# Designs tried in a protein design chat: VH-VL binders against Vacuolar protein-sorting-associated protein 25 (vps25). Part 12

Target 1, 194 residues: Vacuolar protein-sorting-associated protein 25 (vps25), of Dictyostelium discoideum (Social amoeba) (q55gd9)
Amino acid sequence: MSNQVFQFPPYYHKEPFFTIQPILNTRKKQFQMWQDLILQYCRYYKIYELDINESIKSNSVLFNNEKINRKLSREALKSIIDDIIENGFAEWVDKEKEKEKEKDKDNNNNNRVLIMWRKPDEWASLIYKWVADCGLLNTVLTVWEIQNGDDSKKQEFHQLNTTILMKSLKVLEKQSKCQTFSQDENVGVKFFSI
Below, E stands for the ipSAE of ESMFold2; O stands for the ipSAE of OpenDDE; V2 stands for 0.75 times the mean of E and O plus 0.25 times the DockQ between their complexes.

## First folded at step 7 (VH-VL; framework fv_pozelimab)

Design f2 (at its last look DockQ between E and O 0.67; V2 from the best seeds 0.00; counts 0 for: pae E 5.8 > 2, grease 19.8 > 18.9)
Fold by ESMFold2, look of step 7:
Structure f2 (fold): chain C 194 residues (1-194), chain A 122 residues (1-122), chain B 107 residues (1-107)
Amino acid sequence: as target 1 above (194 residues)
Amino acid sequence: QVQLQESGPGLVKPSETLSLTCTVSGGSISYYYWTWIRQPPGKGLEWIGYIYRSGETDYNPSLKSRATISVDTSKNQFSLKLSSVTAADTAVYYCARDTYTYSGWDDAFDIWGQGTLVTVSS
Amino acid sequence: AIQMTQSPSSLSASVGDRVTITCRASQGIRNYLGWYQQKPGKAPKLLIYAASSLQSGVPSRFAGRGSGTDFTLTISSLQPEDFATYYCLQDYNYPWTFGQGTKVEIK
């Protein structure tokens, strides 16, 4: 796919869109439009993670409009991402990475963000419907089969990001619609009719 | 080339719900904020509220308890419902497109529908 | 809500006259002010945005000035098609509010 197949909205070509607006009511609209754009773009290209530093350094077309010579600053992008996280459409990945390294003491260590252009509960519903439609209730599947198996090739969750998939299965577990368990290095899932 | 047209009943009884639809032609509804504005006969203009395709809305506080704006992107339409109407709600109702300008981030209503008169009378 | 007060409520003028309409906000709104023209039976038409910027296709005889609380619309040489009602609109803070209008009539 090329950037020419994703059609940017008209407001992407408005120069003030790339500068955090000083009036709070205007900023609210601006942030809603950025959220919508980021989620649409990521859905279009099946992007589940953004790296803020790499996006800014590489002048990613999502945040850098060369036609009008405008781009988001890192600070502006961070503020927009924080808002998207507050609205439940994104989550920092760096929590796990920061913990694993122990040496990451930078105040700006929040850098990689999980983009949930479809929320885990929506993915959960799609997965459960597929399991039911295929007659697989009360059988054991592996997480790999859901994500990569031949039977899921035409489903929207085929090759879904593993972190989002596990969150989606957790939603179903809380609803008593499945149970996960470990087998060697695999994760198995049994789905229930309820 | 982008055109907006209001449609709906021209006569509504008191206490009932006024329901209007704005149809957008010659362009996509998906990329703008969309607004309802009304004007009582011979009087000034009153902003009612807006909607974005995400469902984000806000309303004039004077109407917030009674007004609902909705959007249907598949039909390229957005709508206003105003409940519990009285004679004071008699007005020409306009839909308008909000656009952004190069000199600042402000709301400018650059395209308006022709307006539709709604009379509240028994 | 921010109150917008226009003055005068109406005026009479001849073709060729210079006409000035004022709009005052009840609090500072920076340059978040638009001007709209409305002819009888028609929808309003955007003339000026951001207090002083001409909308595309609007004649240069229209000029907007001001910032903060005090704004003016000036028509430097009134034409027959300019007889209409003019409204200011603030879009600084919700709810968006219009002035009450100024009717420009033939003298």
Scores: ipSAE 0.169, ipTM 0.675, lowest interface PAE 5.8, mean pLDDT 87
Fold by OpenDDE, look of step 7:
Structure f2 (fold): chain C 194 residues (1-194), chain A 122 residues (1-122), chain B 107 residues (1-107)
Amino acid sequence: as target 1 above (194 residues)
Amino acid sequence: QVQLQESGPGLVKPSETLSLTCTVSGGSISYYYWTWIRQPPGKGLEWIGYIYRSGETDYNPSLKSRATISVDTSKNQFSLKLSSVTAADTAVYYCARDTYTYSGWDDAFDIWGQGTLVTVSS
Amino acid sequence: AIQMTQSPSSLSASVGDRVTITCRASQGIRNYLGWYQQKPGKAPKLLIYAASSLQSGVPSRFAGRGSGTDFTLTISSLQPEDFATYYCLQDYNYPWTFGQGTKVEIK
């Protein structure tokens, strides 16, 4: 992973950016900027899930700018996240799925959010293109191979979150470009030529 | 220093689509809102719409049905399309950067292109 | 849309004169107002933002005042380069709207 540090945009260093604006149109702009920042940050570090409470408690640099002594409140962050969800770039993580992750024992309320800097249809297009480019159409791949295979290492969707990947595959299914099936403990995917 | 430059045809026929591109140089398109403004000859200024790098847009209601603004971050450009043009669309078209201030969320167009005249004529 | 009404539409003044231009909004816009200068054949230039904040590089003879619905741009001592058309812009609510302009001409 490139030792490169994420470069924050200029507005990240402005105090008003961290105060929810009361004027609707201004707030809209503010929230769009936050959305963009969050998505870019997550994309850069390949973060697919955020915990709101943890982000606030840990003073995440994304939401806490120590240089200007400004941070988002939990309520503000939640509001921003809600907006991101509404715009289709995030989803709440299901509690049941959280229990399956050993590290995420927090039985807490909807606190975890899935971040999608690309929508499922965009991921779907990238994946399908890759499959086509690799000459793998009409073959069967596993979800694991797509995520972790050597052939996908150079692809943006390498190590893509399983939930997002499955959503993306569903998009392709609707387009009759693939079919998913259960194969033992794994999910197989057959991609079709158009 | 950030500079803006409009480009496109100076003549468009009625009912056709006006297409302009604004090229941003000396800075990233990623951190600002970008706007189109026009000025008919001898008249005042009219805000057309804006775009953010994310593709988020808004338009003047007077032009919303005909105007489309797009952004190409790879080229550091944003564009305006205005469909079904009439003589009323003859104007100097400006692209501008919409800035936010350190003290607040005031919108101000601090950088402008030189403008490009588009004449709608048969 | 918020309407911005400038007054006067035009004025004649001499070098050294104090010039005042008024802009009235059809509704309260707090301090979300900018002033722009435009010379013939040129793009507008930002002078004042947030009703009273002077843009960097703009001479101090320019001053903006006001809040709510009534705003003023004052040029304390008119210079030869100040003969131009001035526009106010509200950025309180979309769509952004300009005043009709005030042409400052040489007497």
Scores: ipSAE 0.748, ipTM 0.880, lowest interface PAE 0.7, mean pLDDT 93
ESMFold2 (binder alone), look of step 7: mean pLDDT 91; pTM 0.936

Design f5 (from e1 with heavy chain T101Y Y102T, light chain A50G; at its last look DockQ between E and O 0.84; V2 from the best seeds 0.00; counts 0 for: pae E 4.1 > 2)
Fold by ESMFold2, look of step 7:
Structure f5 (fold): chain C 194 residues (1-194), chain A 124 residues (1-124), chain B 107 residues (1-107)
Amino acid sequence: as target 1 above (194 residues)
Amino acid sequence: QVQLQESGPGLVKPSETLSLTCTVSGGSISYYYWTWIRQPPGKGLEWIGYIYYSGETDYNPSLKSRATISVDTSKNQFSLKLSSVTAADTAVYYCARDTYYTDSSGWDDAFDIWGQGTLVTVSS
Amino acid sequence: AIQMTQSPSSLSASVGDRVTITCRASQGIRNYLGWYQQKPGKAPKLLIYGASSLQSGVPSRFAGRGSGTDFTLTISSLQPEDFATYYCLQDYNYPWTFGQGTKVEIK
């Protein structure tokens, strides 16, 4: 039975984990531990986006440990997210649009973050293997069929975030393993043998 | 009851690659930093480098060009490869767990669990 | 790299003596210092973390002091089982570095 809850690591119960450490070596490890925790948590619950303001407002279990009465500040969480982005595992959603809008009185212009707990290269490999194994090479699939179709229902990429899926297909295009194209209001994909 | 045990060849020829594996038993490799440390006979301890269980590494600059640490979480193991060895690489090699401690003075790391050590001799 | 220098390099003492080992860092490391004991043919064993915090299961005769650049390990009443080499380790910044060791011999 799938009634499991995410099991937090031992360091999640250590009070200093929730305060940005001033010493460079400890902060490097702290940020690496937070990156791993965030990516593992999001993978466990199949979360592809985090809303920073809502996570703080709702006292999300990921960032708020009630047993030790500690939570990340918004500034700490932003610093950790910036590091994850620098390492290629996250990116701001609608960054250009958010930059150009008038800021609210809370100075909150970077809020939603795309979490890539598996990178597009890895997703690309999984998708291509599935297409090849199922005999779907040289046929046309829609992006929707890959994400939501009955044939992908048991694959890890079932219901994959659309932005990440498109990034993954671009990886395959650069490798000459597929070609995407517009089809009415949909995106189609044809996969090739190599 | 977490225990660490080094394994691998005790004799390696010059210019070859030293390869060691550390097996973690009585506990999980997940969520810890894992470290290799060596001690030439009759000399002090030298930190080689670490791996976080998810794959991130860092190395002593003196060994960075030759050392590779890897992890296999499915086997509960991590490994060291040291290329182009010479007699200077003869040492007892230890694997260790790097754990996180906190007290009133703040956050600190320490090597709380060590393997028994394995002597690797580099000789013709 | 932060250099750690221990003094003395070796010493001889009798059972019951008070022994003090000094460790000096080449720059300030706050309290990011550990003390390790190594008996012949064995792996090192953690004694002290955070300069002064006693590891679980370590006898209270061991005490660590210091911050910044100057640190001491004191054994208040030396026992036969304390014959060993002692190392300090800084974990303030990479690369992590050990002192050269202090051999304690029981005469």
Scores: ipSAE 0.285, ipTM 0.707, lowest interface PAE 4.1, mean pLDDT 88
Fold by OpenDDE, look of step 7:
Structure f5 (fold): chain C 194 residues (1-194), chain A 124 residues (1-124), chain B 107 residues (1-107)
Amino acid sequence: as target 1 above (194 residues)
Amino acid sequence: QVQLQESGPGLVKPSETLSLTCTVSGGSISYYYWTWIRQPPGKGLEWIGYIYYSGETDYNPSLKSRATISVDTSKNQFSLKLSSVTAADTAVYYCARDTYYTDSSGWDDAFDIWGQGTLVTVSS
Amino acid sequence: AIQMTQSPSSLSASVGDRVTITCRASQGIRNYLGWYQQKPGKAPKLLIYGASSLQSGVPSRFAGRGSGTDFTLTISSLQPEDFATYYCLQDYNYPWTFGQGTKVEIK
């Protein structure tokens, strides 16, 4: 859906939305709305990781509305992200992994966030259902096949972030619905019928 | 234009559960907060609670233990359930849209669109 | 919960009169106050939000003022269609609470 443009919600066009509200209850709603917007935006473009500093520096349309000349400050964005993390829809990316991707100048603070518009258990359910529907129970699939296979192209979890996918598979393992194992340079998954 | 319409039984027995649905037409339920408000006959208005279209809710503490608000985005509806009703729950129940305003004073909320209201009588 | 006290509970007025209704909050609510008009058998209608902002489509004879704890709704020249009950609403803290209402009746 590369040619489609994300449609922003009405509140994206409101100036106060880009300023952290001082009243607790108003801020609560504001943060909920930001969470929703961020998750929806990321879902739409299949963005699984955000870099806070890069988002601000690049003037991401998600956090910078030029039409109303409003943008989130880094501090504001971080505060919102913290709330999203608290609500279980995001996690900080491991610092070691961050160093491998981009040497950010601010080496001392977490700057990259894993965005999960669905929780691992939800992804797990979707994946398992798909496997069952395809008649692939008691067969072995690779993580790559789940992510990039032709059969999964129509699934929401197509091209799912590896970290999230692995978390989801762990959920299934705990449920005795699959077992993961090393297979060559990839990870194999055997799904079990209940 | 966006319109709201309440629906549900007008009579509920004591100890039973009051169930109402608000249907949103002329616009999407998405990206707004939605609220339930009630008014006993000849009395003032009481805020019951709200729901964001994504499912986040909050309630009046006076009703929190008994009230449940839900949303069905596929049907463009949100609902109210009030358990263990008594005569004190007899009221006109309104659904309304909680909209946000921006001006020089900053962020403000208000109920800009209301349903016509539906009377629910609790009687044996 | 924040208590909203309106005054008076009722008043009688004639067409053309200036009418003032007051609402007092039990604590500071800044400008998080709305005014609503309700006619018999009808749902409330939003008049003022943010203490002083006129809702679109509402006649300019309606005006809201105040901040903190004391608020006023003024109808500069009462019209026949203005006979109704008016409510203030605070949206500063949950639970949101209404005033008890002010009934404006024909003299």
Scores: ipSAE 0.818, ipTM 0.920, lowest interface PAE 0.6, mean pLDDT 93
ESMFold2 (binder alone), look of step 7: mean pLDDT 92; pTM 0.941

Design f6 (from e1 with heavy chain Y53H Y100W T101S Y102F; at its last look DockQ between E and O 0.02; V2 from the best seeds 0.00; counts 0 for: pae E 4.4 > 2, placed apart)
Fold by OpenDDE, look of step 7:
Structure f6 (fold): chain C 194 residues (1-194), chain A 124 residues (1-124), chain B 107 residues (1-107)
Amino acid sequence: as target 1 above (194 residues)
Amino acid sequence: QVQLQESGPGLVKPSETLSLTCTVSGGSISYYYWTWIRQPPGKGLEWIGYIYHSGETDYNPSLKSRATISVDTSKNQFSLKLSSVTAADTAVYYCARDTWSFDSSGWDDAFDIWGQGTLVTVSS
Amino acid sequence: AIQMTQSPSSLSASVGDRVTITCRASQGIRNYLGWYQQKPGKAPKLLIYAASSLQSGVPSRFAGRGSGTDFTLTISSLQPEDFATYYCLQDYNYPWTFGQGTKVEIK
């Protein structure tokens, strides 16, 4: 993790940026900017999951600018997150515990979101390329090795979130480029040369 | 049409405080950043600082210790005070409106409306 | 503070000439650059914002280009009313800073 501090863009220091704009077109642009900022921030710190409530409660610097005394409300943040989800760069995390709350039909109870600054297909391509470049085609790797192995340390997908990684591997499976299987307490992946 | 007009004394003694007011007409001071900029005779432009209608301010570090910008929403005015003035503070002082817009590329700022400027001379 | 260096400081040109003014930033400022025109005894006037966006009411003969550290203002065909001093302004980071100016004079 780079000991460097994330540099916020200039608009982060503007009060209107933290106020949901009433004009639709302006709001759309605003939300795009927030999306970009959130994705950049998450990429920088390798944050793959955000908790909306925790982010607000902890006064995350991403959503709370103390210098200008502005912060996003929970509702505002949720609206932004919804937009990011619609654009395919995030998805709600299904907590097993939330399955018990299936009774509350209100999809509004999701609090944790998976952030994907790269889509699964993009990750899939990167991973496959790496495997090929390393001469590991037609061999078996574990999900752990892909995430935490020494050979992957220089790769962007190093320490990639398991959910995202599995989604990416599914993409490759659909392309007949790999096959996943259970191996002990881990998941094995055999990559194929096509 | 929004118009800006600077007002204040044209002469200030050394060590005293320069005080200027910008009056906004034809529109509300709300929703915009308002800035002060100065230009010494025959020289370039220097950004002094800005104020938002909420009272948020920032200043050029070169002037931060001496500059104070305030806003009076009831009068549709914002003001500049510059303390401990010297001859180096002799300049035409402009107030300007900072327009902003959101774009996919980021936040854009520009001074689209200016006052006519007022000359302030620091002399004993 | 980010330093903005304009080139040239002054130039002489004739009506109809193509004029190019450059502005260089001491660091990358993306497209956060504006161009202003100032005539003697008058306040500056916004010409270009966001490096290449033409302000409403400004003639199309004015064009801004560039990103990062190098920017240009071009007047495709100089008109009599274009003789003035031009300034670039970076709004990437505070404090906002102007270039030293370029005076366009009649040849």
Scores: ipSAE 0.328, ipTM 0.736, lowest interface PAE 1.3, mean pLDDT 92
Fold by ESMFold2, look of step 7:
Structure f6 (fold): chain C 194 residues (1-194), chain A 124 residues (1-124), chain B 107 residues (1-107)
Amino acid sequence: as target 1 above (194 residues)
Amino acid sequence: QVQLQESGPGLVKPSETLSLTCTVSGGSISYYYWTWIRQPPGKGLEWIGYIYHSGETDYNPSLKSRATISVDTSKNQFSLKLSSVTAADTAVYYCARDTWSFDSSGWDDAFDIWGQGTLVTVSS
Amino acid sequence: AIQMTQSPSSLSASVGDRVTITCRASQGIRNYLGWYQQKPGKAPKLLIYAASSLQSGVPSRFAGRGSGTDFTLTISSLQPEDFATYYCLQDYNYPWTFGQGTKVEIK
């Protein structure tokens, strides 16, 4: 029942790739290969969030290679995710709960992670270019129209995660390229020429 | 079969920038670490640094202030720039593929494919 | 940086001889050591990785041994094509460092 699937890189089929390596230089390479793999996989399938516990429990193919009978432990995956966060390509979704229970070592509080395989400033540039190219400067759009409207269907940001979209609009706002505002039940945005 | 070939000027004036390109043929530059290594005439080998196709690099601390390695995946090439050269930078420059090796001891790096090398002379 | 010291710097030997080259690391590197052969005018060629694992296509007369700080490369019966310079390389910690080389010459 499989149609087209993500093509994994050669190192995904090497057993030591799934065990945190003890030597510093090897571990640095291992973690960067995992970062590259996770970001490429999430980009391919348009995945913006990962649930760590569910990924492990469901034996997600990203972290579980059944052909060689190897999978990442939760501890290994958490370490890799922490490194990706430090490099600016991911962040914990549950930050507010983590602050409230700062002493809590339980991984249940650090479980959902936002994957930014394209950073908000790059998304911002794509959105602004599209707005300018389509002659939508100086008009009001809703955030919904940007995410889900028929005019954005062919754009990479179509169905973009709302958190990432808002971060991207804030980048443009700081650059004076747009202004967001609340309008009824929606967020509206007006883009400006510069 | 993957092959590497260095190209660039064989003569560079002091204080200028040495610039070399390594072209990968018979395979993709993606998913491997790519390395520059040099050998002064009649002397031993010195590791310069590496690049991954994502742009990740690291350098020998002795050259870090002057060396820049870059990659162009669309041309299947990676390159070395070494600024502010002196006669001490005269060497044969090699590009090499860093491939993983696995055994019962774990993960180890090896340079399994090398370019033919190109002599760069820094002469005043 | 981890210093790699090879011994001897050069040696003379005859075809059929057993040759042993030593490489010593300035600190423990487990088995993260490779051996490379270089002939005049040519790029180095990988012989041994992970201290003792023979690279594909390399004759079985080459053997690597050692762990920690002390490593050897042995050629059990020297052949005419084995006259070359041999380098060890540590890949335990950056920067990667080579030994200074051991030249094996015809006696």
Scores: ipSAE 0.133, ipTM 0.650, lowest interface PAE 4.4, mean pLDDT 87
ESMFold2 (binder alone), look of step 7: mean pLDDT 90; pTM 0.925

## First folded at step 8 (VH-VL; framework fv_pozelimab)

Design g1 (from f5 with heavy chain Y31W, light chain G50A; at its last look DockQ between E and O 0.79; V2 from the best seeds 0.00; counts 0 for: pae E 2.1 > 2)
Fold by OpenDDE, look of step 8:
Structure g1 (fold): chain C 194 residues (1-194), chain A 124 residues (1-124), chain B 107 residues (1-107)
Amino acid sequence: as target 1 above (194 residues)
Amino acid sequence: QVQLQESGPGLVKPSETLSLTCTVSGGSISWYYWTWIRQPPGKGLEWIGYIYYSGETDYNPSLKSRATISVDTSKNQFSLKLSSVTAADTAVYYCARDTYYTDSSGWDDAFDIWGQGTLVTVSS
Amino acid sequence: AIQMTQSPSSLSASVGDRVTITCRASQGIRNYLGWYQQKPGKAPKLLIYAASSLQSGVPSRFAGRGSGTDFTLTISSLQPEDFATYYCLQDYNYPWTFGQGTKVEIK
């Protein structure tokens, strides 16, 4: 997929799409469309985190359509992101986690958001199925192997964000399908046959 | 050119489930809202519900308890199921594409592409 | 649900006549109104969207006007192919609702 370009939907080229609609039902539809567009775009490029300020400053093609000279305002984008969060497809990145990443100069409020085009339970199911299909039940895998291993290269969860992966594993733990443990500088996971 | 075609049984018994499929050809089902509309013989039009290609749905409150709309993107199809049918459900059923237009006032929706419709008769 | 009332329910006209159909909403719907034409045994066809915008390919003799609660569809010069039933549709609020229709018959 490295040389393919994301194909934007037809409504991406409509001017009103970039202005928050005042009518409730129209806005609802608009926000659903934005949610879907954002999730599909992120899925396509394997983007797991968005910075709202950076997205606006860099004139991200996702939020800025130069062909029709329309772009989302920061406030509009934030509102859309809030809706996506409410629908369970995103969450704000914790400040503590932000400290581990490059010090964003603009220390404004919650600016980074984790994007989940699949919910943790869905990821969990995919991962577990893969483990089962590979005959790896009752064996120990590392989080790194799940993310970066050769065996997972063809899986959608390949290179999955660590936060999302850990959330997904927690779901499996609650289902008694795996157990996580510290292993050196990594996390080990033992998957169980049910 | 995008075309829609309804398919399903033309006869359904009372209390059974009406099942219809709309096949989209000449274009992708992706990125659009799709809708079902029905018209009893000699009567007006009734909006049943819609589905976004990603799966989000809404229904006419009058039919919400009985109607289910689903989408199969792999087949480029979306479907309608209406449970517990009665004679009142006899109608021509249409599938349509819900598109949005822009004018100076903003955003408006409309059904720009329709299937030819399929008659479903509920009879014992 | 928003009720749409069309008037008249039916009318007879001759080729070349000016025809006006009215649609009234039970509440304000701004310009969220469409007009559709339906011929016997055929699916409805979109004529007007956003109360006054002409759909591509629709003859200019069709015109939509109105905002709020009162809307009109006008055919400036009725043609033989215009004999049909016309419906208004509000898309302001769910559920979307149609008018009861206006049948335009040949005099």
Scores: ipSAE 0.851, ipTM 0.927, lowest interface PAE 0.6, mean pLDDT 93
Fold by ESMFold2, look of step 8:
Structure g1 (fold): chain C 194 residues (1-194), chain A 124 residues (1-124), chain B 107 residues (1-107)
Amino acid sequence: as target 1 above (194 residues)
Amino acid sequence: QVQLQESGPGLVKPSETLSLTCTVSGGSISWYYWTWIRQPPGKGLEWIGYIYYSGETDYNPSLKSRATISVDTSKNQFSLKLSSVTAADTAVYYCARDTYYTDSSGWDDAFDIWGQGTLVTVSS
Amino acid sequence: AIQMTQSPSSLSASVGDRVTITCRASQGIRNYLGWYQQKPGKAPKLLIYAASSLQSGVPSRFAGRGSGTDFTLTISSLQPEDFATYYCLQDYNYPWTFGQGTKVEIK
């Protein structure tokens, strides 16, 4: 089978891209470019979470360009991730862990990041459209069937990260387009016509 | 081989909206910043604003209240709208690609590819 | 906004002359300065980026110098195709601003 690989943008091959720029206007462009690269890379490979420590330790190709011998520092990567979170395209997965009384030099490390290269309201629209197109409005589905079932096998949300899926269903609930509930040790959802 | 071409009406009435499109050929609009620049007849150049292909924009403060730049990646195009025009908006309008270079001082942005320009005259 | 002042506004020169055009910024811009050439009826063409780096395909008779607030473009041996208007551009801070231009004419 053919092995497709992500095609990196031209700016990935420019050395200054890997160093936080000192001029604020240039840094704004740099951070926009990093956000776009990270989101497109994760979309291409269907990656919903990044492990910061593992990415740095393994010299992930996303953050380490061996051809030009440049990589993001840990501090630079953290700054870029914080910006992506501020813009609403990512969030920390790790539980909100209070500092353990500031003993043992613990610093509430954040390590795993949920990457929302498609936001929950966009996923919500795709799921609702699929339900409507398949004639499943006013019927009950399990959350598992949406995520993993044979009927959703060709949909982009097949095997969607569970946290993002639940966020997407909450969007629909607030719009009165579905309701979730417990059903036989499962989470069920009923979608409504509007 | 990458070429930019401006298109749109050459004549616009005062108080109306100037609307221009830049078509990118021989290359992709993706991954770049795109810019509009204008030049009144016999005068110097004025930067209008930019758009990143994914939608982020910024504008010259002198034009911010009237200018809108947009992009259509499916058509490999980006556009300028300038509202409430007056005779002062008569100019040759250029679209340009913003690229950046490495040197001993780091990052520097420059306009490496320009369209041929289109004259827009604000009539009576 | 950062103001860019070019000098002279116009000059006359002969083929083979060495010409120098200056550009002064109203505040320090490090080396964030480009030089552009524009011939009548044509779009500007990038010559120099980052104050001193020559764009690919531009003849080596063009040279840029300077940093901070004071910059020069020098053409070491003027050729017939070099009669044009030259602009500096700062890309240090928005809004990006051009100098008013320097017209180089046949003497």
Scores: ipSAE 0.509, ipTM 0.778, lowest interface PAE 2.1, mean pLDDT 88
ESMFold2 (binder alone), look of step 8: mean pLDDT 92; pTM 0.941

